VHH binders against p49116. Designs and how they scored, part 102

Target 1, 238 residues: p49116
Amino acid sequence: EGPLLSDTHVTFKLTMPSPMPEYLNVHYICESASRLLFLSMHWARSIPAFQALGQDCNTSLVRACWNELFTLGLAQCAQVMSLSTILAAIVNHLQNSIQEDKLSGDRIKQVMEHIWKLQEFCNSMAKLDIDGYEYAYLKAIVLFSPDHPGLTSTSQIEKFQEKAQMELQDYVQKTYSEDTYRLARILVRLPALRLMSSNITEELFFTGLIGNVSIDSIIPYILKMETAEYNGQITGAS
Short names: E, the ipSAE of ESMFold2; O, the ipSAE of OpenDDE; V2, 0.75 times the mean of E and O plus 0.25 times the DockQ between their complexes.

## First folded at step 7 (VHH)

Design r26 (framework vhh_brivekimig_d4)
Fold by OpenDDE, second read of step 8:
Structure r26 (fold): chain B 238 residues (1-238), chain A 119 residues (1-119)
Amino acid sequence: as target 1 above (238 residues)
Amino acid sequence: EVQLVESGGGVVQPGGSLRLSCAASGFTFSSYGMSWVRQAPGKGPEWVSSISGSGSTTLYADSVKGRFTISRDNSKNTLYLQMNSLRPEDTALYYCARYTPGYSFRDYSSQGTLVTVSS
């Protein structure tokens, strides 16, 4: 069997909406997030192993890990996205909501902590100077997680995850031979992803774009999108 | 101003059929993909189906695949949802929404049309 990932899976280029507004509004933030989400899911679709699991399993898998994939994407695309600025804007918008007394004190705390966790995670990844190959393998490891409830073909998923881990290990050993503990430093960051609430992520990044429709409910649509439609979305056409 | 008005809802028995319509105005209908979204009592909104501007591409949620058919008549600025083999779990308010490339599910009606499936 061939490798799980190829060089084609390393490319992860996010195109931001244009033009950038003078002040980041909810629309811009949500559109940016949507593009990243679609890019992440399209990336997953491009993996032969993912396709081999079948449509139902694929959908379930993405539903289970979309927040983690999205967060890794945020980290990877942090500079292109100006993530710090986006997060600051989100906080500002949140403050407006607070003033309108729409959120409880506990909820405000939860949301603010979530934003902090996102920022810290992305900063930590930046400090590690994670490259495109490493991100690809990390995303694959997250994607092919067999421990989510309700999954079918868990044995196969586990095999794919192991393959991703092995390939990452080989890559790191080859590329960073002088850094003996790099692999461990990278992998130890993954647990932080599961501490993040998908619901809060959805509220922060997607509410203005999809309204009250959940990411969970639209994942099948995204996964079934034709390439032309996806490209149209990325380019911002019409 | 974008306007979307749903109709065709009603009460049906399990296994029955309904056809929903959505009249659109205020924009070039054929230039936009359209979607159906539903909200069941006590549940959040759920995507049901989408159709491209030309009608050449249709997508369905797994929960309705094989039972529901989305279509459109661009000459009438109307979106349709043929619902067959209805189930109690299909009970919901159904909304039509405009899909714009780069955006997801915009400008859906606040009213919707109620579909009730009960014996």
Scores: ipSAE 0.069, ipTM 0.520, lowest interface PAE 3.0, mean pLDDT 88
Fold by ESMFold2-Fast, scan of step 7:
Structure r26 (fold): chain B 238 residues (1-238), chain A 119 residues (1-119)
Amino acid sequence: as target 1 above (238 residues)
Amino acid sequence: EVQLVESGGGVVQPGGSLRLSCAASGFTFSSYGMSWVRQAPGKGPEWVSSISGSGSTTLYADSVKGRFTISRDNSKNTLYLQMNSLRPEDTALYYCARYTPGYSFRDYSSQGTLVTVSS
């Protein structure tokens, strides 16, 4: 058996909407976030191991972990997105909403706490100087999590997660050999992703897109569309 | 197709300096940590230095620390090794290395660049 991920899976290139507006607005933020979500799901769908699990399992896995994949993507693409500027704009909007009595104080507190957790996660990843190979394998570890409620094929998912962990370890040990504890420092960041609310992520980044429908309700349709697009590329169809 | 092409080796006297270059192609260079590995005549490969994808983290073997500097230019897909205060024991073939599952650093088909430290 070959490696879990190929070089094409290590490449993760986000193309931002152009031009960047002088003042950030909901449309620009939602479009940027949607591009990252689409890129993340296309990335997952292209993995042979993921495809081998079958469409029902694929849908269940992505529904369970899309927020974790999205958050890793935000950290990885923080510079190209100017994520700090986007988060600052969101914070400013929330503080203005308090002054205008448009949102409850309790809700704003929850959202602000989520933003601070997100900033802390992204800062920790930046401080650790996580490279693209490490990000690809962290995403694979998150994707192939056997521990989500309601999953089937958990033994096979666990095998792919173990393979991801082993290949990440091999890379880190061979590339950053003198930094003996680097892998441990990286892996202890992952539990924080599961504490982040997918509902708050939707509110912050997808406010103008989904209306009264959740991201996890849309995922089966996105995965089906991405599969068709992937097949079209393979067959030469438009 | 992953390609790594080393250059900049040569003959230099003890105490001299050389700058090695590695031109990379066929993959997203900035996504990978990169390393320099050397193989002295009659010896196995020895890891020399590594640099993170961003260039912000650098690591060095104790034998070269303080004398060698690793750097990269992601806009040019190029890795560098600045070697100062060279010693006869630094004589080796120097290889630019990218991690590849199932391969050792020496198994990549790169030819390396020869550094000879002698009079």
Scores: ipSAE 0.736, ipTM 0.889, lowest interface PAE 1.2, mean pLDDT 87

Design r27 (framework vhh_brivekimig_d4; at its last look DockQ between E and O 0.44; V2 from the best seeds 0.00; counts 0 for: pae E 11.9 > 2)
Fold by ESMFold2, look of step 9:
Structure r27 (fold): chain B 238 residues (1-238), chain A 119 residues (1-119)
Amino acid sequence: as target 1 above (238 residues)
Amino acid sequence: EVQLVESGGGVVQPGGSLRLSCAASGFTFSSYGMSWVRQAPGKGPEWVSSISWSGSDTLYADSVKGRFTISRDNSKNTLYLQMNSLRPEDTALYYCARYTPGYSFRDYSSQGTLVTVSS
């Protein structure tokens, strides 16, 4: 009963490390990306419907969709992050590295294709001028996806996803009443998120994290994190 | 000011055991996951193990799984690493780190403790 999301779930305030370095480096990129990851995970944690699913289901759900939520966050925050500048710097570095590691030539090609797909996704979302309400509902649709393997409470997850879809439709119809096809244009962008590789996202944005541990493995820690420690991390080192 | 002080390193023969400690201060230790990382001479840092803030979840690198045990005592603000069946490849400077996926610069201690495994 009641709306799935409230106005508090529309606010998505990313704070970048300051000042931006003269030349981008792995540490700046990783800190920036980690702030977005924390913001995205704690956004999900703040939703009453998500809380109602229970802690085991919460962990499983976020493990399944974190890369899609992160990618939506990149698109939403692309200007604040100067994402096009970050990606250009990564591309320049990869072009210089092609000769040094012949065995990873196919890997570098894979990474370049992923960057291109990410740029296309972010550009398409910017061209549509997706607003904060629309992003919040899109993230909810992605979060409450019942089709991931290993989930419990699939019927309840599906009901929450349908509610997110309905609330997005109602919002778009009321706010963009003169644009009959806006909802369809927005929703057709979502399948591209399934083309994003979590492994490559980790390589691009999370090189500074502990060793080779996957983001999938740290999600239980992020979700259990005390509020005071979480707030310190999303606003930067004090 | 966050402070992490490692201790318990030393020289040990292959197959031996060693227990590392990490004393934490300057932050609410019980609110943070903790990790051990190691750095062999001339190599980059390598993640070894992590433990959740409550101690209920632990993770291990494949190279140490079954041989190393991470633990914590939140009442003493102390992190531990029990290392059994040590191998020469475990030789490294070992750091404890506050588990902060968002800030890689804060993943490591300032000093570390040296573990040398040799015959």
Scores: ipSAE 0.000, ipTM 0.223, lowest interface PAE 11.9, mean pLDDT 80
Fold by ESMFold2-Fast, scan of step 7:
Structure r27 (fold): chain B 238 residues (1-238), chain A 119 residues (1-119)
Amino acid sequence: as target 1 above (238 residues)
Amino acid sequence: EVQLVESGGGVVQPGGSLRLSCAASGFTFSSYGMSWVRQAPGKGPEWVSSISWSGSDTLYADSVKGRFTISRDNSKNTLYLQMNSLRPEDTALYYCARYTPGYSFRDYSSQGTLVTVSS
């Protein structure tokens, strides 16, 4: 019966590429984002409840929620990533694309709106001062979402989500006993994650990939990686 | 320390076949997924195919699906690419890489093997 998450699942340490280049480029941004994405998938893969659902369900869940996990990771790791600097570099690149008429006005508007939504989300999480335990349980709540189309084992997924919600409530009540409305304030932030397009996230952060590979297509491969290789990718170690 | 040595390239007629090999050393080959990346004249690098550490999972670029087969022999620390039904547009320098698809790719420190498909 044990807890859904252990203390090992609270640890979420992003190791950035070093050194940081004098001028940010698509390679540095892509490598930073890839490390965060792989760290997020490794985190999910390490949860016993997630493993118990089986490979097909694991793949379907991560395909459905990787953008939500990635965005929570951006908020959690905003300082270590210097996310504001990365977003400024992306905005600068987009403004140059406007001047050169390389993108349609409608597409540029969509991309800029998503950058603003991302900034608003990360700022709201920072203002709430979300801690490591809270981030771990928020990630678990979005991971164990039973309402994605095409899922099997939805009753088991729902039970794990409910367990995540209950354990988060217990933690917040014990740790922030004076702030009666903290849990509600945190949970109302989650719906915003579903409004962020995974296609736009790929365009902003993963432009440095070679070939026409999509994040969706590689998820089953990444989830089955050997542990040593997976750890090497999230740290950038050779 | 990490060394990758490609071989098996050559000149072949359209519709022909070639088998590329990559000898790996300096790391635990059986613990890492491996990839083939190619660079055609005048173009940037293009990811071709990947294989998981165990060989149980493979991925292919849409341009090569059904024609190319990636495989590995962990006992020999060797990666293979079987190329069938070759087309002129497959002409490129082919690189073996310890590269995971979906990760940023900075460099491949191997010499590559040239594949030329011409009539």
Scores: ipSAE 0.529, ipTM 0.791, lowest interface PAE 2.3, mean pLDDT 88
Fold by OpenDDE, second read of step 8:
Structure r27 (fold): chain B 238 residues (1-238), chain A 119 residues (1-119)
Amino acid sequence: as target 1 above (238 residues)
Amino acid sequence: EVQLVESGGGVVQPGGSLRLSCAASGFTFSSYGMSWVRQAPGKGPEWVSSISWSGSDTLYADSVKGRFTISRDNSKNTLYLQMNSLRPEDTALYYCARYTPGYSFRDYSSQGTLVTVSS
């Protein structure tokens, strides 16, 4: 069997909404986030191993790891997205909500901590100077996680995860031969993803645009989208 | 040119039902997810429902969930919205669109079909 990922899976280009508003409103933030989410899911779809798991398993897998994939995507696309600016805008919006006494003190703390964790994670990834190949393999490792509850074909998922890990190891050894601990430094960042709440992520990035539809419910829809439709949405082509 | 023509709107009493239709042309209908969007007077556009290209997946806004049903007939290039248990707050101009949730509203009719729910 061939490699899990090919060079085609390394490309991960996010197209931001245009035009950029004068100030980052909730709509812009949500659309930007949606584009990233869709890109991430369509990236997963492009992996033959992912397709081989079948539609039901694929859906379950993405439902389990979408937040981690999304977060890796945020890190990878942080510059293109102006993530710091987006996060600042989100905080500003939250402050307005706080002033209106819509959130409990505990909830405010949770949300702010989550934003901090996101920012720190992305900063840490930037500091490591993670390249496109490494991101691709990290996303694959996260995607093919067999330890989520309720998954079918866990043995196969585990096999794919191992393959992703091996390929990453080979890549790092080949590309960064002088840095013997790079692989370990990269992999040790993954646990941080599991500490992030999918619910809070959803609330921060997705509540303004999708009419109160959960990410969980939209995942099957996204995974079944035609490529032409997806491309049309990105480019605005009719 | 993409053309979307809505029909089926009207005046109904609260608790009533309507079925909207959208005739699509100018593109491969079966290749695109479709959506209903509505705009009430004095309000911005609101997403109502979406259906995948194959019809296998449907999405609904919370405000209409359990009351509205989106469907499509790809052989007829037609999108439908069955609206039951209508409420005054459902009063709006309803548009058919090649809209995908999470993106900006695009390619929806300039005309729409008016739904008025009043006692």
Scores: ipSAE 0.603, ipTM 0.825, lowest interface PAE 0.9, mean pLDDT 91
ESMFold2 (binder alone), look of step 9: mean pLDDT 81; pTM 0.823
OpenDDE, look of step 9: ipSAE 0.054; ipTM 0.509

Design r28 (framework vhh_brivekimig_d4)
Fold by ESMFold2-Fast, scan of step 7:
Structure r28 (fold): chain B 238 residues (1-238), chain A 119 residues (1-119)
Amino acid sequence: as target 1 above (238 residues)
Amino acid sequence: EVQLVESGGGVVQPGGSLRLSCAASGFTFSSYGMSWVRQAPGKGPEWVSSISGSGSDTYYADSVKGRFTISRDNSKNTLYLQMNSLRPEDTALYYCARYTPGYSFRDYSSQGTLVTVSS
């Protein structure tokens, strides 16, 4: 009936921890990443179509795609996060770990390749000048992926994904009418998200989490969190 | 304003059980999720378990699943951790916190309660 996403779903505002330290540390990086993760999950759970699928399906979808949503969020919020500075600090740390023989060369190579893929993705999105509406629909296309194993209601999920694709097409055609191939250029960026390891994302951005908690284990908690509790976390309320 | 007081720690043999308590004051207890966090000697803090404000949803670290049970009594403003099948690796200072899993937790100012599992 109505559009899949409202104007409310286009607004995606990340509030960074303040002040930024002179020297980046694990705690600042992890808190920044956690705020983006929480914002991304709150964004997803606010979509009426997502709510209509039910809690079990919601949890399964987000567990399957959180890394893709997170990476799109990194690209969208790259400037507010000073992502290039964060990635440079991580690269410097890895280079020092090679010299100190603290990590194997093969592991460092895997992590460096992930960072390069992430940088390439963010740079391609910046070069395309992806706007807020386009990011919202790309996140919706990723969220409503019917091809993850173990999903129920796959026909409903597919319909929502197709609706997201159609609404993105309509938006791009009207807004960027002179660029007939813009939609194709945007959509071919999405497969790269599935080549990025969620385990390496956890290692790079979430090492500061307390204990052996995995992102997979906290997703149900975040999705069921009360709105007031979430708002307190995101605004940094004391 | 916010005060959290942990109790119930002690020395137990491997395979033993302990129940920890946390008395909360200074806030509307039922409106907040609560967590247990532990810190073993020479290690960083480790998240153990969380419970929603209503008590309807519980979450556990993989290392404690099936052995520990988190619960709360909102009428008494008290959080509990029932620890069964204790292992030497569970030896730590246990903290009660208004901690949300997924955030880096740099500061916790509660005193904690010491749990020692010795063989």
Scores: ipSAE 0.013, ipTM 0.447, lowest interface PAE 7.6, mean pLDDT 84

Design r29 (framework vhh_brivekimig_d4)
Fold by ESMFold2-Fast, scan of step 7:
Structure r29 (fold): chain B 238 residues (1-238), chain A 119 residues (1-119)
Amino acid sequence: as target 1 above (238 residues)
Amino acid sequence: EVQLVESGGGVVQPGGSLRLSCAASGFTFSSYGMSWVRQAPGKGPEWVSSISGSGSDTFYADSVKGRFTISRDNSKNTLYLQMNSLRPEDTALYYCARYTPGYSFRDYSSQGTLVTVSS
């Protein structure tokens, strides 16, 4: 009858590629994003409730929500990543592509709108000063979403989501007792994550390292990866 | 420590086929995804294909999709690349590596095996 998440699931430590280049390039951006994606998938697969749903359900859940988990991770790790600098470099590249007629104006508009939504989301989370415990439970709420098409075991997924919501509520009410509406302000931010295009996230952060394979296609691979292999990918030493 | 030994390269005419092998040792082979990477003379490395530790998931570069097939035999600690409909532009040194697409190239590489496609 223990909690949904343990202290180990609250810890979320991103190790950045070192050193940061003087001029940002696609390889550094993709390496940084890949580390965050792998950390997010490793976090999810370490949850006992997640494991209990079984491999097929695990794969379906992560395929459905990886962009939401990744975006929450970007917000949580924005300082460590120097996310504002990465986004500024992407914007600069897009503006130069417009001037040199290398990309269509319609596509650039879609990408810019995505960047604005991402910045707005990260700014809202920063303004609320979301702590590590709150991020862990927001990720759990997103992960255990019973409403994605094609899911099995939806009643069990819903129960885990409700457990995540209850544990978050208990934490917020105890820790931020003077702010009676904090939980509501946090939870109303979550629907914005579903408006973010996973295809545009792939174009912004994963071009040049994955080639023509999609994140959706590599998720089963990441989830089945041995812990030693995952640690080797993250640290580069192994 | 970690050892990877490629073989199976050679000279073949356009449209021909070759099967490359990579013998792995020094680690739990079935626990790691494996990749084939190639490097043409005077050019940088190009990722060709990857396979998950279980063998259930495979990935290919667009330039080889439909022509190349990656496979593995975990009982023999061996990775394979079946190359069909070979083209002159497939000429390169082929390396096997513990490398995951979606992450930067990290390895334990070896001498490679040379594939030359010419008449």
Scores: ipSAE 0.066, ipTM 0.431, lowest interface PAE 5.7, mean pLDDT 84

Design r3 (framework vhh_brivekimig_d4)
Fold by ESMFold2-Fast, scan of step 7:
Structure r3 (fold): chain B 238 residues (1-238), chain A 119 residues (1-119)
Amino acid sequence: as target 1 above (238 residues)
Amino acid sequence: EVQLVESGGGVVQPGGSLRLSCAASGFTFSSYGMSWVRQAPGKGPEWVSSISGSGSDTLYADSVKGRFTISRDNSKNTLYLQMNSLRPEDTALYYCARYTPGYSYRDYSSQGTLVTVSS
C-alpha cells in the first residue's frame, strides 16, 4: 500500500561533530563515521516496509548490507564530510601506524587498495550527479536484497526490492526524461559495493570507537535503541 | 610505545559495584576512542562499551546497559568503567583497548583486570 519510500526518506542530513578540529585526527574520523552509520540505520528503521519484516529479519538484512549502506552514505555525504580530506588523513595515519605498530606490507597494500576503490566509487557517483531521490532508492535496493545467506522471508524482501527498482525507474524517467541511459549508468555502479571488504571498512573508520568487536555484534543493539537515544547518538548530544 | 594499564578489579557480591580504571600512555589519548572488552572463563572476548575521544558519544552492550557507565578524563589520560548492580554473569577478565585505523590484528596491549561476582 502506497509508495515504498516517502519524501521524508529523501532527506539524509549528516550532523558533523562540532567543533571541527584544526587538524583531522582518528577520533574525529571515527566519530563522523559512527554518526553516518547511526544515521543510515535510523534511515532504514524509518521505512514502513522494513519495520513490517520484523526485528529478526531487520537485524539480518542490516548485518548483511551495512557496508553497502555506509559506502553509499559516504558518497552521498562526501562534501559535508570533506571525505577526500578524511581519506588523506587516514593515509597519513597508516604511515604513522607503520612506524609505530609494525604493520605488514601486504596488509598496508590491502588497506590502500580499499581506499582507492572507495575513492573511485565516490568519484563515479559524483560524476553521475546522483540526487537525493536516487540515493534513497539505491539504498533501498541494497537494503532489500533477498540473496544474502541465511535470510528468511526472501519472497517478501524480493517484492520490496522490485518495488524500489520500479519506483526508481519511474522517478528517473519523469525527472531525467532526456537521458535515456541514466538508469543503466546508475544501476551498473551497485555491484562494486559488494567487492569492498566490510572488515577493512571497520578497520579504517571504526577502530577508534567500536574497539576489538565487529559491527555485526552491535547492529542488534543500535536497531533496538529508543528513538531519543538513537537521535542523541546521531547528533552527539548524549 | 603504547601502554595501557588496567586496575580496579576484585571480588564482589551480586548487586555490588566496582570502578575499573585504565591508565594510558605513549599516545595522544584524546585523539582515540577507547573500549572496554571482557572475556569470561571459557568464552571468547565480548565487547562491553566504547567512548569517543571527546567523550561525547558512548555505546553499550545490551547486557550491561543501564548498569555500567563508561567515562574518560583526558587531562589524566584515564578511562573508567563504573559497574553497578553486578551479576555473576559479569565475572570476566576486563581489558581496555585502543586502535589505529588499518590495524586491529593484535590482542589487548595489557594484562587486564579480573572481576569476580560471587558469594
Scores: ipSAE 0.000, ipTM 0.154, lowest interface PAE 17.5, mean pLDDT 80

Design r30 (framework vhh_brivekimig_d4)
Fold by ESMFold2-Fast, scan of step 7:
Structure r30 (fold): chain B 238 residues (1-238), chain A 119 residues (1-119)
Amino acid sequence: as target 1 above (238 residues)
Amino acid sequence: EVQLVESGGGVVQPGGSLRLSCAASGFTFSSYGMSWVRQAPGKGPEWVSSISGSGSDTLYADSVKGRFTISRDNSKNTLYLQMNSLRPEDTALYYCARYTPGYSWRDYSSQGTLVTVSS
């Protein structure tokens, strides 16, 4: 069998909304996050192993792991997104919200702790100087997670995850041959992704979605989109 | 310039039906997913339904599943919402938008069409 990922899966190019407003608002933040989410799902759809699992399994898998994929995407695209500026704007908005809702103090604290965890994760990835190949395989490892509740094709998913782990190991050992412990340093970062709440991620980045729509509910729609429509919407340009 | 013009709203009794239309211009209609969004008096906007550019895939809010049908005619650049078995809680201003769930809402420039369900 060929490799799990091809060179095309290493390319991960986020196009940001233009222009960036003088004062960031929920719509700009949501547009930016939506583009990254769409890019992440398009990336997943392009993997032959992912398509081979079938539509029902694919939908369940992405519903379970979209927050992990999204967070890895935030880390990988942190500079392009000016993520620190976006997080600062979110913090400012939350501080203003405290003054208007006395009972939201505990929720604001949880959200602020999530922002801190996200910043620490992105900083650790930057400090490790994770390259595009490493990001692609880390995304594959989290995508092909067989241990989410409700999955039906767990043996196939597990084999694809093991293949991703093997190919990452081969890449790191060959490319960073002098750093015997690099793979271990990278892999110990991954459990933190499971501890970050998808509910809080949704509140931070997708508040600008109109109506009572959750990311969980939209995933099946996005995964079923025609490629041309998907590509046309991903840039948000016209 | 993107323009969206809704029509078809009105007053109807519970259990009744209405068909909403949205005439789109200023963009390649068939290349974009479209959505219906509603805003009840005194409440924020609520997503109702979405349809892919080709019309092959549709999504519905749980509150309207089995009662509403979204459709489109790409040759006429028109989006539709067939609303059956209407309930008082469906009372709202209905807007169409180039809104794909999970993708930021843009280019909404319409006044909406009012749907009132009362006995």
Scores: ipSAE 0.018, ipTM 0.444, lowest interface PAE 7.2, mean pLDDT 83

Design r31 (framework vhh_brivekimig_d4)
Fold by ESMFold2-Fast, scan of step 7:
Structure r31 (fold): chain B 238 residues (1-238), chain A 119 residues (1-119)
Amino acid sequence: as target 1 above (238 residues)
Amino acid sequence: EVQLVESGGGVVQPGGSLRLSCAASGFTFSSYGMSWVRQAPGKGPEWVSSISGSGSDTLYADSVKGRFTISRDNSKNTLYLQMNSLRPEDTALYYCARFTPILSYRDYSSQGTLVTVSS
């Protein structure tokens, strides 16, 4: 069979809401995050191997890994998002919530630790200078994870993950032939994605989402959206 | 030129029922998810319910679960909201809108339909 990913799957272009407000607010942060989440799900939907697994399996996979895909997307799009500025605004908002006694001290500690881990991950990826092909395959590796509880078709998912891993290895060996250990340095960063709480990601980036509905509830809805609706969400076009 | 026209509002007693309609034009209706959003006097907009383009998936705010039912007829380009067991706190101007993850008052350009639950 052909390659798992084509050149079209390497393209990952985030369009930010415009104009950027003078002061960052929950609405702007949530809209930016939502566009990235929709772009990530649209990317997954476009993979023929993903489509071949069927709707129920697709929903289960994305529910299990959306936080990992989203975090990889944050790292990949950090420059276009001005992610450091967004994180600074979130920290400022959180500090104001502390002063107003809106959150418990232990919860604040958990949230701050999450922000620190996120910054560390994004900085490590930037330092490694991960390219678009590498990001595409890393996203495919986390998407086709056969080890999430409750999955069916795990043998097919595992084969697709192995195919993603093999194609990434071939790409890195060909493109970065002088750096024998580059692949190992990249892959050792992936386990950190599973240590980050999806619940905390929701609180930081999706507080302004429709009716405070959980990402878990909205995933089946997003995956069944028409292409025109997806394009409207990720470009902001009317 | 996207147009959305709400209707079906009125005055009803607590425990009563109303069915709202939204007539859509200017876009491929079946290709877009649709939402109902309400705004009570002096308050900001509150999301009520959403339905996917095909109608196979629905979402509801916790405050209306079990009482409201969203539906659509793609052959008529019409969105519906069946409201049962109405409460005084359901009193609001109701708007239909194409699905968006973020609520914004500027996204509701139509007149809306007024629902008043009294006495």
Scores: ipSAE 0.174, ipTM 0.583, lowest interface PAE 5.1, mean pLDDT 85

